# Designs tried in a protein design chat: VH-VL binders against q96ev2r1098to1170. Part 31

Target 1, 73 residues: q96ev2r1098to1170
Amino acid sequence: CVVSVEGLSSSTTDAQLKSLLMSVGPIQSLQMLPQQRKAIAKFKEPAHALAFQQKFHRHMIDLSHINVALIVE
Key: E = the ipSAE of ESMFold2; O = the ipSAE of OpenDDE; V2 = 0.75 times the mean of E and O plus 0.25 times the DockQ between their complexes.

## First folded at step 16 (VH-VL; framework fv_vulinacimab)

Design t3 (at its last look DockQ between E and O 0.68; V2 from the best seeds 0.00; counts 0 for: pae E 2.7 > 2)
Fold by ESMFold2, look of step 16:
Structure t3 (fold): chain C 73 residues (1-73), chain A 120 residues (1-120), chain B 112 residues (1-112)
Amino acid sequence: as target 1 above (73 residues)
Amino acid sequence: QVQLVQSGGGLVQPGGSLRLSCAASGFTFRDYTMHWVRQAPGKGLEWVSGISGSGDDTHYADSVKGRFTISRDNSKNTVNLQMNSLRAEDTAVYYCAKGPYWSSGYFDYWGQGTLVTVSS
Amino acid sequence: DVVMTQSPLSLPVTLGQPASISCRSSQSLEHSSGETYLDWYVQKPGQSPQLLIYLGSNRASGVPDRISGSGSGTDFTLRISRVEAEDVGVYYCMQALQTPYTFGQGTKLEIK
C-alpha cells in the first residue's frame, strides 16, 4: 500500500504529487519530506501502489528523475 | 492565450556576454519547466538548458556548461539565459520553450526566437 | 548523451503521396511502464518549432490524424499518410528520456 518517492525537485508541491498519485488510484495519505527530497504515500489498495511504482519509477518530474520504492509498514 | 515573448539578442564580440529573456503569460508559470533550444544558421535544433519550476534544478548541454546560466523569476513570469564567454559557435536563433512539471520534453509552446550573432 | 539519428535527411515528396521519416536512438527510450520518451517536432518555413507527437505516438493538440508516430525501443517512425503543401518543413525527433535532451539532425520535407 505504501510508496516512497525520492529525488523530488524542491519545486514539487504536495498538490502536484497528489495529482500524479491520484492518476493511478485513490490515496489514504501523503507525507512530504522536502528537506530529504522525498515523500511517502499510502494508497487505499496495494495494486495501485505497485502500478504507481511501475509507471513513475525513474520518470522525470520537474526535471528530476525520481525513484519509487514499495515499502512495508 | 499561452504566449512566450522573447527579448534580448543581437551582435556581440567573441568573449562577450549577452542575456536573453522570455516573458510568459496564459499559464501557471511555476508548474512548468522552461528550456532554451538553439538553431545555428542552416543547422538543426540543439537543446541548451532547462530549469525546474522553482528554479532550483538546472541542466545544461555540455557545449555551454560553465558559460551559460539559466534562471527564472516566478514573480515576473520570466526565464533568462545569461551567456558569457561567447564563441562563434554560439551564433544561433535561440528559442525558449515550456514543458510541464509532470512530463519530460513535451515542448508544446515556443517563443518566436531571438538571433544571437557572435562575430569579430 | 543519447544520440538520435534521422533518415532520410532530405525527403522530396509528391503532393498526395505518403511520407515516412525514420529516427533511431543510441539507447532504448522505453520506460518500464511501456511508454516511449520520443517527441516529434516540425519547423515550418519562417516559424518556430511546434510539437507534433509526444510519447512516441500521441498527437499534440491540433495535429491532423494523417500524421502519426510509431515505434519503440530504439526505432521510431513518423508517417504522413497524404502529404499536403502545408506539411513542408523540417521534422525533428527528440529523445525526452533524460537531459540533455537531444534532437535528430532533421528531415527536410519538400514538395517535388
Scores: ipSAE 0.337, ipTM 0.860, lowest interface PAE 2.7, mean pLDDT 91
Fold by OpenDDE, look of step 16:
Structure t3 (fold): chain C 73 residues (1-73), chain A 120 residues (1-120), chain B 112 residues (1-112)
Amino acid sequence: as target 1 above (73 residues)
Amino acid sequence: QVQLVQSGGGLVQPGGSLRLSCAASGFTFRDYTMHWVRQAPGKGLEWVSGISGSGDDTHYADSVKGRFTISRDNSKNTVNLQMNSLRAEDTAVYYCAKGPYWSSGYFDYWGQGTLVTVSS
Amino acid sequence: DVVMTQSPLSLPVTLGQPASISCRSSQSLEHSSGETYLDWYVQKPGQSPQLLIYLGSNRASGVPDRISGSGSGTDFTLRISRVEAEDVGVYYCMQALQTPYTFGQGTKLEIK
């Protein structure tokens, strides 16, 4: 149920990314790592994590393509 | 309301430099990408450069890479284009343009344009 | 780079008649997110360009409903159902799927 989002703008806010994630489904947690331009998010449903990865991988945000990967636990 | 007011430009000899500026108002500047688009006399539109809201990322057309530099000052709501090593083919009206909120895809507001003429 | 090709380049139209402009991209402009990164702009005489349609089919604020954008993949169309005198200008499509953003050549719409 976990995805990593890399390539984020350093100014990306929790609210912005949360809104994007929630467009697919509800999340349990979100951890922003601005120094790495990265975030880790956990969806409540595994299907939503997969859907988010498939839908938004290489999506251009703020002139940067994000990389979305599933994290296997 | 959104406003983009440009300044700078003018006539310069080949190899010279100019700096364009665009002052923005009416929106939360740092949340939007800013761009420069130019139009040579009697020609179409050409995207020149873009900068992310934070300024972390900059992009350039191949035709200006290494010669032009886009920058922004979010405390002053300004975006600038430093143009060095200017060539005759850089002669154009330059427009600053506003991108969408925390995303990419279009320009919903444009400046009034600034003429840059490179000629010996 | 993505190459954008417009047709026709010149479009004389009788007032009240419909107009259609085609835009073709060298690669698909659709993203897995469902967004289509194709915009339409118009530059009216003596003015700055202005946004008409964004992300394929969304009408910008203030744009009348007689103007519409459609298409998918690599083929797109801008339609004006009833051309008015104020529609005179040069129309451009633009892809924003990837940098560098690239414009079509432009289509000059004139009244016959």
Scores: ipSAE 0.807, ipTM 0.953, lowest interface PAE 0.7, mean pLDDT 96
ESMFold2 (binder alone), look of step 16: mean pLDDT 93; pTM 0.961

Design t4 (at its last look DockQ between E and O 0.74; V2 from the best seeds 0.66)
Fold by ESMFold2, look of step 16:
Structure t4 (fold): chain C 73 residues (1-73), chain A 120 residues (1-120), chain B 112 residues (1-112)
Amino acid sequence: as target 1 above (73 residues)
Amino acid sequence: QVQLVQSGGGLVQPGGSLRLSCAASGFTFRSYTMHWVRQAPGKGLEWVSGISGSGDDTHYADSVKGRFTISRDNSKNTVNLQMNSLRAEDTAVYYCAKGPYWSSGYFDYWGQGTLVTVSS
Amino acid sequence: DVVMTQSPLSLPVTLGQPASISCRSSQSLEHSSGETYLDWYVQKPGQSPQLLIYLGSNRASGVPDRISGSGSGTDFTLRISRVEAEDVGVYYCMQAYQTPYTFGQGTKLEIK
């Protein structure tokens, strides 16, 4: 259910990233870690976490390729 | 109407410096990436540099790394290219171009071009 | 860096006839979602470049239906179904998969 998103642009806000996540499915939480250019998000459904990773891993946002990884709890 | 108006070209000697400017209007400037693309006389296009919406992330072609610096001033809606240690092979028309925040490429608007000549 | 190779580099065409330009990349431009990061631009005489096609096959605003893009992976084609005088110019493909962005060498389309 959990993804990490790394390589975020310094311009990307939590609202913007939340909108991107929710384009795939509903989320339970989003934690921004701006010092690491990173965020951690939990989807309500594990299938949506996988779909988000497949859709957006290495996608370019504001000249930065993001890295999306699945985190298993 | 989106508009990109360039200035700052000219003739310089090898080893010299120039600063190019591109003034943007007709869109929310800080929400877009900005880029420089050059074209040597009689040659094709070469992407030179790009800058993120905030200005915090910059990227360069290998041919210009360490010599050129891209910057932007979001309060003045300008993107600039500081070109140092110029070489004859930097002779080109330089274009600024508007790129997207949420994707890549897609240079939908271009400036009019500014000639830089490095000679003698 | 991703190398982009165009052919032909010179393309004389009779008015009203079709034209095709090929572009090949040194690596795949397809993202895992299926999106293809390949743009086409034209530079008409005396003008700045203009976007024609993005994401492999999408026409930019104001681009007529007779101009289309296709292909995937490493092989891409720009097609003009019926060449008009206004199509004269130099056509460039550009990979937008990663920085540094790189262009093909250009294809000069001219009416013969």
Scores: ipSAE 0.496, ipTM 0.876, lowest interface PAE 1.5, mean pLDDT 92
Fold by OpenDDE, look of step 16:
Structure t4 (fold): chain C 73 residues (1-73), chain A 120 residues (1-120), chain B 112 residues (1-112)
Amino acid sequence: as target 1 above (73 residues)
Amino acid sequence: QVQLVQSGGGLVQPGGSLRLSCAASGFTFRSYTMHWVRQAPGKGLEWVSGISGSGDDTHYADSVKGRFTISRDNSKNTVNLQMNSLRAEDTAVYYCAKGPYWSSGYFDYWGQGTLVTVSS
Amino acid sequence: DVVMTQSPLSLPVTLGQPASISCRSSQSLEHSSGETYLDWYVQKPGQSPQLLIYLGSNRASGVPDRISGSGSGTDFTLRISRVEAEDVGVYYCMQAYQTPYTFGQGTKLEIK
């Protein structure tokens, strides 16, 4: 149920990314790691994590392509 | 209302330098990408450079890489284009343009344009 | 780089008649997110370019409904249902799928 989102701009806010994540489905948690230009999000449903990865991998955000990967727990 | 006001153009000799500036107002500047697009006399549009809202990422057309530098000052709501080693083919009207919110895809507002002439 | 090809390059139109401009990209401009990164701009005489259509088919603010954008993949079309005098100008498609952003050659719309 977990995805990593890399390549985020340092100014990306929790609200911005949360909105993007929630467009696919509800999330259980979101951890922003601005120093790494990264975020880790947990969806409530595994299917939404997969859907988010497939939908938004290489999506252009603030003039950069994000990398979305599923994290195996 | 959104406004983009440009300055800094002019005539320069080949090998010279110029700095263009674009002052933005009417929107949360740091949340939007900014770009430069140029148009040579009688020609079409050419994307030159873009910068992310935070300034973390910059992109350039191959034709200007290594010579032009885009930068922004979010405290002043300005985006700049430093143009070095100018060539005759850089002669154009340069436009600053506003990108979309926290994303890419289009330019919904444009500056008035600034003429840059490179000639000996 | 993504190559954008417009046709025609010159478009003389009679007032009140429809106009259509084609834009083709060398690769698909559709993202898995559902977004299509193709825009249309018009540059009217003596003016800065202005946005007409963004992300394939969305009209920019103030753009009349007689102007529309359509298409998918690599083939796109801008349509003007009834050309008016104010439509004179040069129209450009642009891809923003990847940098560098690239424009079509431009289509010059004139009144016959």
Scores: ipSAE 0.768, ipTM 0.946, lowest interface PAE 0.7, mean pLDDT 96
ESMFold2 (binder alone), look of step 16: mean pLDDT 93; pTM 0.959

Design t5 (at its last look DockQ between E and O 0.91; V2 from the best seeds 0.00; counts 0 for: pae E 4.2 > 2)
Fold by ESMFold2, look of step 16:
Structure t5 (fold): chain C 73 residues (1-73), chain A 120 residues (1-120), chain B 112 residues (1-112)
Amino acid sequence: as target 1 above (73 residues)
Amino acid sequence: QVQLVQSGGGLVQPGGSLRLSCAASGFTFRSYTMHWVRQAPGKGLEWVSGISGSGDDTHYADSVKGRFTISRDNSKNTVNLQMNSLRAEDTAVYYCAKGPYWSSGYFDYWGQGTLVTVSS
Amino acid sequence: DVVMTQSPLSLPVTLGQPASISCRSSQSLEHSSGETYLDWYVQKPGQSPQLLIYLGSNRASGVPDRISGSGSGTDFTLRISRVEAEDVGVYYCMQSLQTPYTFGQGTKLEIK
């Protein structure tokens, strides 16, 4: 249910990333770690976490390639 | 309305330096990527450099890497291109261009162009 | 780097007739998210380039609907359904999938 998103621009806001995540499915939580150019998000459904990773891994946002990884709990 | 107003070009000898500037208005500057694209006389377009909205990420074409530096000042709404170790093949009209919000970018607005001539 | 190849490089057309320009990339411009990172520009004589089509097929603001983009993968087409005198210029495709961004060589559209 959990994804790590790395390589985010430091100007990326909570609202921007939340909107992107929710385009795939509802989320339970989002933790922004801007000093690490990173965020951690948990989806309500495991299938949505997988779909998000498949859809957005290596997507270029604001001249940054983001890396999306599934995190095992 | 969106405006990109360029300055800083001119004639310079090989090995010299120039700094190009692009002043932006009519949009929330810090939210958009900015780019430089050049066109040698009678030739096609060449992307030169791009910078993220925050300035954290910069990218360069191989032909200018190590010689050109892109930067931005979000307090003044300017993007700049510092060009060092200039060569005859750098002679071109240089355009600043605005990328889109978020996405990897198409350039929806362009400056008027600034001529840089590198000649002895 | 992604190489962009345009065809033809010179395109004489009769006013009122259709025109098509092809652009081919050395690798797919489709991302797994479904987006296509291919844009089209025109540079009219003496002017800065201006955006025509973005992300494969979306028409930029103010671009007439007689101008359209299509294609997928590595093969893309810009189509003008009815050429007007104001369409004279050089047309460029560009990929924005990855840096360095790269343009095609340009297609010079002329009235014959």
Scores: ipSAE 0.138, ipTM 0.798, lowest interface PAE 4.2, mean pLDDT 90
Fold by OpenDDE, look of step 16:
Structure t5 (fold): chain C 73 residues (1-73), chain A 120 residues (1-120), chain B 112 residues (1-112)
Amino acid sequence: as target 1 above (73 residues)
Amino acid sequence: QVQLVQSGGGLVQPGGSLRLSCAASGFTFRSYTMHWVRQAPGKGLEWVSGISGSGDDTHYADSVKGRFTISRDNSKNTVNLQMNSLRAEDTAVYYCAKGPYWSSGYFDYWGQGTLVTVSS
Amino acid sequence: DVVMTQSPLSLPVTLGQPASISCRSSQSLEHSSGETYLDWYVQKPGQSPQLLIYLGSNRASGVPDRISGSGSGTDFTLRISRVEAEDVGVYYCMQSLQTPYTFGQGTKLEIK
């Protein structure tokens, strides 16, 4: 149920990314790592994590293509 | 309301430099990408450069790479285009343009345009 | 780079008649997110360009409903159901799927 989102702009807020994530489904947690231009999010449902990865991988946000990967636990 | 007011430009010889500036108001500047688009006399539109809201990322058309530099000052709500090593083919009206909120895509507001003429 | 091709380049139209402009891209402009990164602009005489349609089919603020955008993949169309005098200008499609953003050649709409 976990995805990593890399390539975020350093000024991306948790509210912005949370909104994007929740457009697919509800999340349990979101951790922003601005120094790495990265975030880690956990969806409540595994299907939503997969859907988010498939929909938004290589999506251009703020003139940067984000990389979305599923984290295997 | 949103406003984009441009300044700079003018006449310069080949190899010279110019700096364009665009002052923005009416929106949360740092949350939007800013771009420069140019139009040679009697020709169509050509995207020149874009900069992310934070300024972390910059993009350029191949025709200006290595010669032009886009920058922004979010404390002053300004975006600039430094143009060096200017060529005759850079002659155009240059427009600053506002991108969408925390995303990439369309330009919903445009500046009034600034003429840049490169001629010997 | 993505190549954008418009047709026709010149479009004389009688007032009150419909107009249609085609825009083709060298690759699909649809993203897996479901969004289509194709915009339409018009530059009226002596003015800066202005946004008409964004993301394929969404009208920008102030754009009348007689103007619409449609299409998918690599083929797009801008339609004006009833051309008015204020519609005179040059119309451009633009892809923003990837940098560099690229415009079509422009279509000059004139009144016959």
Scores: ipSAE 0.816, ipTM 0.954, lowest interface PAE 0.7, mean pLDDT 96
ESMFold2 (binder alone), look of step 16: mean pLDDT 93; pTM 0.960

Design t6 (at its last look DockQ between E and O 0.76; V2 from the best seeds 0.63)
Fold by ESMFold2, look of step 16:
Structure t6 (fold): chain C 73 residues (1-73), chain A 120 residues (1-120), chain B 112 residues (1-112)
Amino acid sequence: as target 1 above (73 residues)
Amino acid sequence: QVQLVQSGGGLVQPGGSLRLSCAASGFTFRSYTMHWVRQAPGKGLEWVSGISGSSDDTHYADSVKGRFTISRDNSKNTVNLQMNSLRAEDTAVYYCAKGPYWSSGYFDYWGQGTLVTVSS
Amino acid sequence: DVVMTQSPLSLPVTLGQPASISCRSSQSLEHSSGETYLDWYVQKPGQSPQLLIYLGSNRASGVPDRISGSGSGTDFTLRISRVEAEDVGVYYCMQALQTPYTFGQGTKLEIK
């Protein structure tokens, strides 16, 4: 259910990232960690977390390939 | 209207330095990636360097890594290329180019080009 | 680095006839997001390069309908359905899958 997103541009807002996450499925929570260029998101369904990782891992935003990883709970 | 106006360039000896500048107007500069692409006389295009809108990330072709530094000043809408330890093979027309934030590549606007000649 | 190979490198064409330029990459330019990281540019004599096609097949602003891009994976084609005198120039494909971005060698299009 949980993904980490690393390599985010420091100018990416929580609203912008939430929009990207929700393009795959509904989320329970989003924690922005801007000093680490990182975010942690929890999807309501595990299949959406997997789909997000598969779709957006290494997607380029502002010349950075974001790294999307599944977090085992 | 989007404009990219370049300055700098000229003739320099091997081992010398030059600084290229590109002034942007007609778009929200900080929301786009900026790039340098060069073309040696009679040759094809070579991507040289790119910088993120946030400046968090810089990238370089292997041929210039360690010698060239890309930077930007979002308050002045400028992107710069500091070129050190210049070699004859760096002789080229240098273009600045505008790239996207939410994707990769596709340089939709280019500067007029600035000639750099490195010769002894 | 991703190697981009264009063919032909020299393309003399008769005015009014079609032209095609092939571009091949050393690895797939498709991303799981559905994007195709292949762009086309033309550099007309004495000018800066200008964008023709982006993300595989999208026509840039002001590019006439007779110019199109197609292909997927590692094989891509730029097609001009009827060549006009203004089409003279050097055409480049570029991969944008990853930095360093890399161009093909260029294809010089000339009117016979």
Scores: ipSAE 0.444, ipTM 0.860, lowest interface PAE 1.6, mean pLDDT 92
Fold by OpenDDE, look of step 16:
Structure t6 (fold): chain C 73 residues (1-73), chain A 120 residues (1-120), chain B 112 residues (1-112)
Amino acid sequence: as target 1 above (73 residues)
Amino acid sequence: QVQLVQSGGGLVQPGGSLRLSCAASGFTFRSYTMHWVRQAPGKGLEWVSGISGSSDDTHYADSVKGRFTISRDNSKNTVNLQMNSLRAEDTAVYYCAKGPYWSSGYFDYWGQGTLVTVSS
Amino acid sequence: DVVMTQSPLSLPVTLGQPASISCRSSQSLEHSSGETYLDWYVQKPGQSPQLLIYLGSNRASGVPDRISGSGSGTDFTLRISRVEAEDVGVYYCMQALQTPYTFGQGTKLEIK
């Protein structure tokens, strides 16, 4: 149920990314790692994590593409 | 309301330098990408450069890489284009343009344009 | 780079008649998110360019409903249902799927 989002702007806010994640489904947690331009998010449902990865991988934010990967636990 | 007011430009010899500036108002400047687009006399539009809200990312067209530098000052709501090693083919009207909120895609507001002429 | 190709490059139109401009991209402009990164702009005589359509089919603020954008993949169309005198200008498509952003050659719409 976990995805990593890399390539974020250092100024990306929790609210912005949360909104994007919630567009697919509810999340249990979100951890922003601005120094790494990265975030870790856990969806309540595994299907939503997969859907988010498939839908938003290589999605453009500002001038760059984000990389979304599923984290296997 | 959104406004983009440009300044700078003019006539310069090949190899010279110019600096363009664009002053923005009417929106939360730091939340939007800013861009420069140019148009040679009698020609079409060409994207030149873009900069993210926090300046983390800057992108350039191959035609200007290594010669032009885009920058912004969010405390002054300005975006600038430093143009060095200018060439005749850089002659154009340059427009600053506003991008979308935390995304990519379009330019919904444009400056009035500034003429840059590179000629010996 | 993504190459954008417009047709026609010159478009003479009679007032009140419809107009259509085609734009083709060298690769698909659709993203898995459902967004299509194709915009349309018009530059009217003596003016700065202005946004008409963004993300394929969305009209920008103030754009009349007689102007519309459609298409998918690599083929896109801008339509004007009834051309008016104020529609004279050069129309450009632009892809924003990836940098560098690239424009079509432009289509010059004139009144016959």
Scores: ipSAE 0.732, ipTM 0.941, lowest interface PAE 0.7, mean pLDDT 96
ESMFold2 (binder alone), look of step 16: mean pLDDT 93; pTM 0.957

Design t7 (at its last look DockQ between E and O 0.86; V2 from the best seeds 0.00; counts 0 for: pae E 5.2 > 2)
Fold by ESMFold2, look of step 16:
Structure t7 (fold): chain C 73 residues (1-73), chain A 120 residues (1-120), chain B 112 residues (1-112)
Amino acid sequence: as target 1 above (73 residues)
Amino acid sequence: QVQLVQSGGGLVQPGGSLRLSCAASGFTFRYYTMHWVRQAPGKGLEWVSGISGSGDDTHYADSVKGRFTISRDNSKNTVNLQMNSLRAEDTAVYYCAKGPYWSSGYFDYWGQGTLVTVSS
Amino acid sequence: DVVMTQSPLSLPVTLGQPASISCRSSQSLEHSSGETYLDWYVQKPGQSPQLLIYLGSNRASGVPDRISGSGSGTDFTLRISRVEAEDVGVYYCMQALQTPYTFGQGTKLEIK
């Protein structure tokens, strides 16, 4: 149910990333880690986490490709 | 109304420097990538450089890497191209262009272009 | 780098007739998100380039519906269903899948 999103610009807002996540499905939580250019998000359903990773891995956000990985633990 | 107004072109000798500027208005500048695209006389378009909305990430064509520096000042709504160690092959009309919000590519607004001529 | 190849490079057309411009990329421009990172521009005589088509097939604001983009993967086509005098110019495709962004060589559309 959990994805990590890396490669984010330091100007990426909570609202921007939440909107992108919710375009795939409802989320339980979002934690922004801007110093690491990273965020951790948990979807309510595991299928949505997989879909988000498949859809947005290497998606370009603000001239940087984000890396989306599934966290199985 | 989106406007991109360019300045800073001219004639320089090889090895010289120029700074191009592009003043933006009519949109929330910090949200959008900004780009420089050039066109040598009688030739096609070549993407030169791009910069993220925050300025955190910059990208360059191999032909200019190490010589050109893109920067932006979001308080003044300007994007700049510092061009050092200029060569004859850098002679072109340079356009600034606005990229999309939260996406990649497509330049929906372009500046008027400024001519840079590098010759002895 | 992604190489973009346009065909033809010169396209004389009769007013009112259709025109097609082909653009081929050296690798697929389709991202797993479903987006196609292929844009089309026109540069009319004496003007800056202007966006015609973005993300494969979407018309930019003010572009008439007789101009359309299609294709997927590595093969893309810009179509003008009936050429008008205002269509004269040089047409460029551009990939935006990865930096450096790259343009095709241009196709000069002119009236016979």
Scores: ipSAE 0.053, ipTM 0.776, lowest interface PAE 5.2, mean pLDDT 89
Fold by OpenDDE, look of step 16:
Structure t7 (fold): chain C 73 residues (1-73), chain A 120 residues (1-120), chain B 112 residues (1-112)
Amino acid sequence: as target 1 above (73 residues)
Amino acid sequence: QVQLVQSGGGLVQPGGSLRLSCAASGFTFRYYTMHWVRQAPGKGLEWVSGISGSGDDTHYADSVKGRFTISRDNSKNTVNLQMNSLRAEDTAVYYCAKGPYWSSGYFDYWGQGTLVTVSS
Amino acid sequence: DVVMTQSPLSLPVTLGQPASISCRSSQSLEHSSGETYLDWYVQKPGQSPQLLIYLGSNRASGVPDRISGSGSGTDFTLRISRVEAEDVGVYYCMQALQTPYTFGQGTKLEIK
């Protein structure tokens, strides 16, 4: 149920990314790592994590393509 | 209302330098990408450069890489284009343009344009 | 780079008649997110370019209903149902799927 989102702009806010994540489904947690231009999010449903990865991998945000990967727990 | 007001430009000899500036108002500047698009006399539009809202990422057309530098000052709501080693083919009207909120995909507002003429 | 090809390059139209401009990209402009990164702009005489259609088919604010954008993949069309005098100008398609952003050659719409 966990995805990593890399390649974010350092100024990306929790609200911005949360909105994007929530467009696919509800999340349990979101951790922003601005120094790494990265975020880790946990969806409530595994299917939403997969859907988010498939939908938004290489999506251009703020003139940068993000990399979305599923994290195996 | 959104406004983009440009300044700078003018006439310069080949090899010279110019700096363009675009002052933005009417929106939360730091959340929007900014771009420069140029138009040579009697020609079409050519994307020149873009900068992310945070300023972390910059992109350039191959035709200007290594010569032009885009930058922004979010405290002043300005985006700039430093143009060095100018060539005759850089002669054009340059437009600053606003991108969409925290994303990419279009330019919904444009500056009034600034003429840059490179000639000996 | 993504190459954008417009046709026709010159478009003389009678007032009140429809107009159609084609734009073809060298690769698909659709993203897995469902967004299509194709925009249409018009540059009217003596003015800065202005946005008409964004992300394939969305009409920009203030753009009349008689102007529409359609298409998918690599083939796109801008349509004007009834051309008016104020529609005179040069129309450009642009892809924003990837940098560098690239424009079509432009289509000059004139009144016959």
Scores: ipSAE 0.819, ipTM 0.955, lowest interface PAE 0.7, mean pLDDT 96
ESMFold2 (binder alone), look of step 16: mean pLDDT 94; pTM 0.960

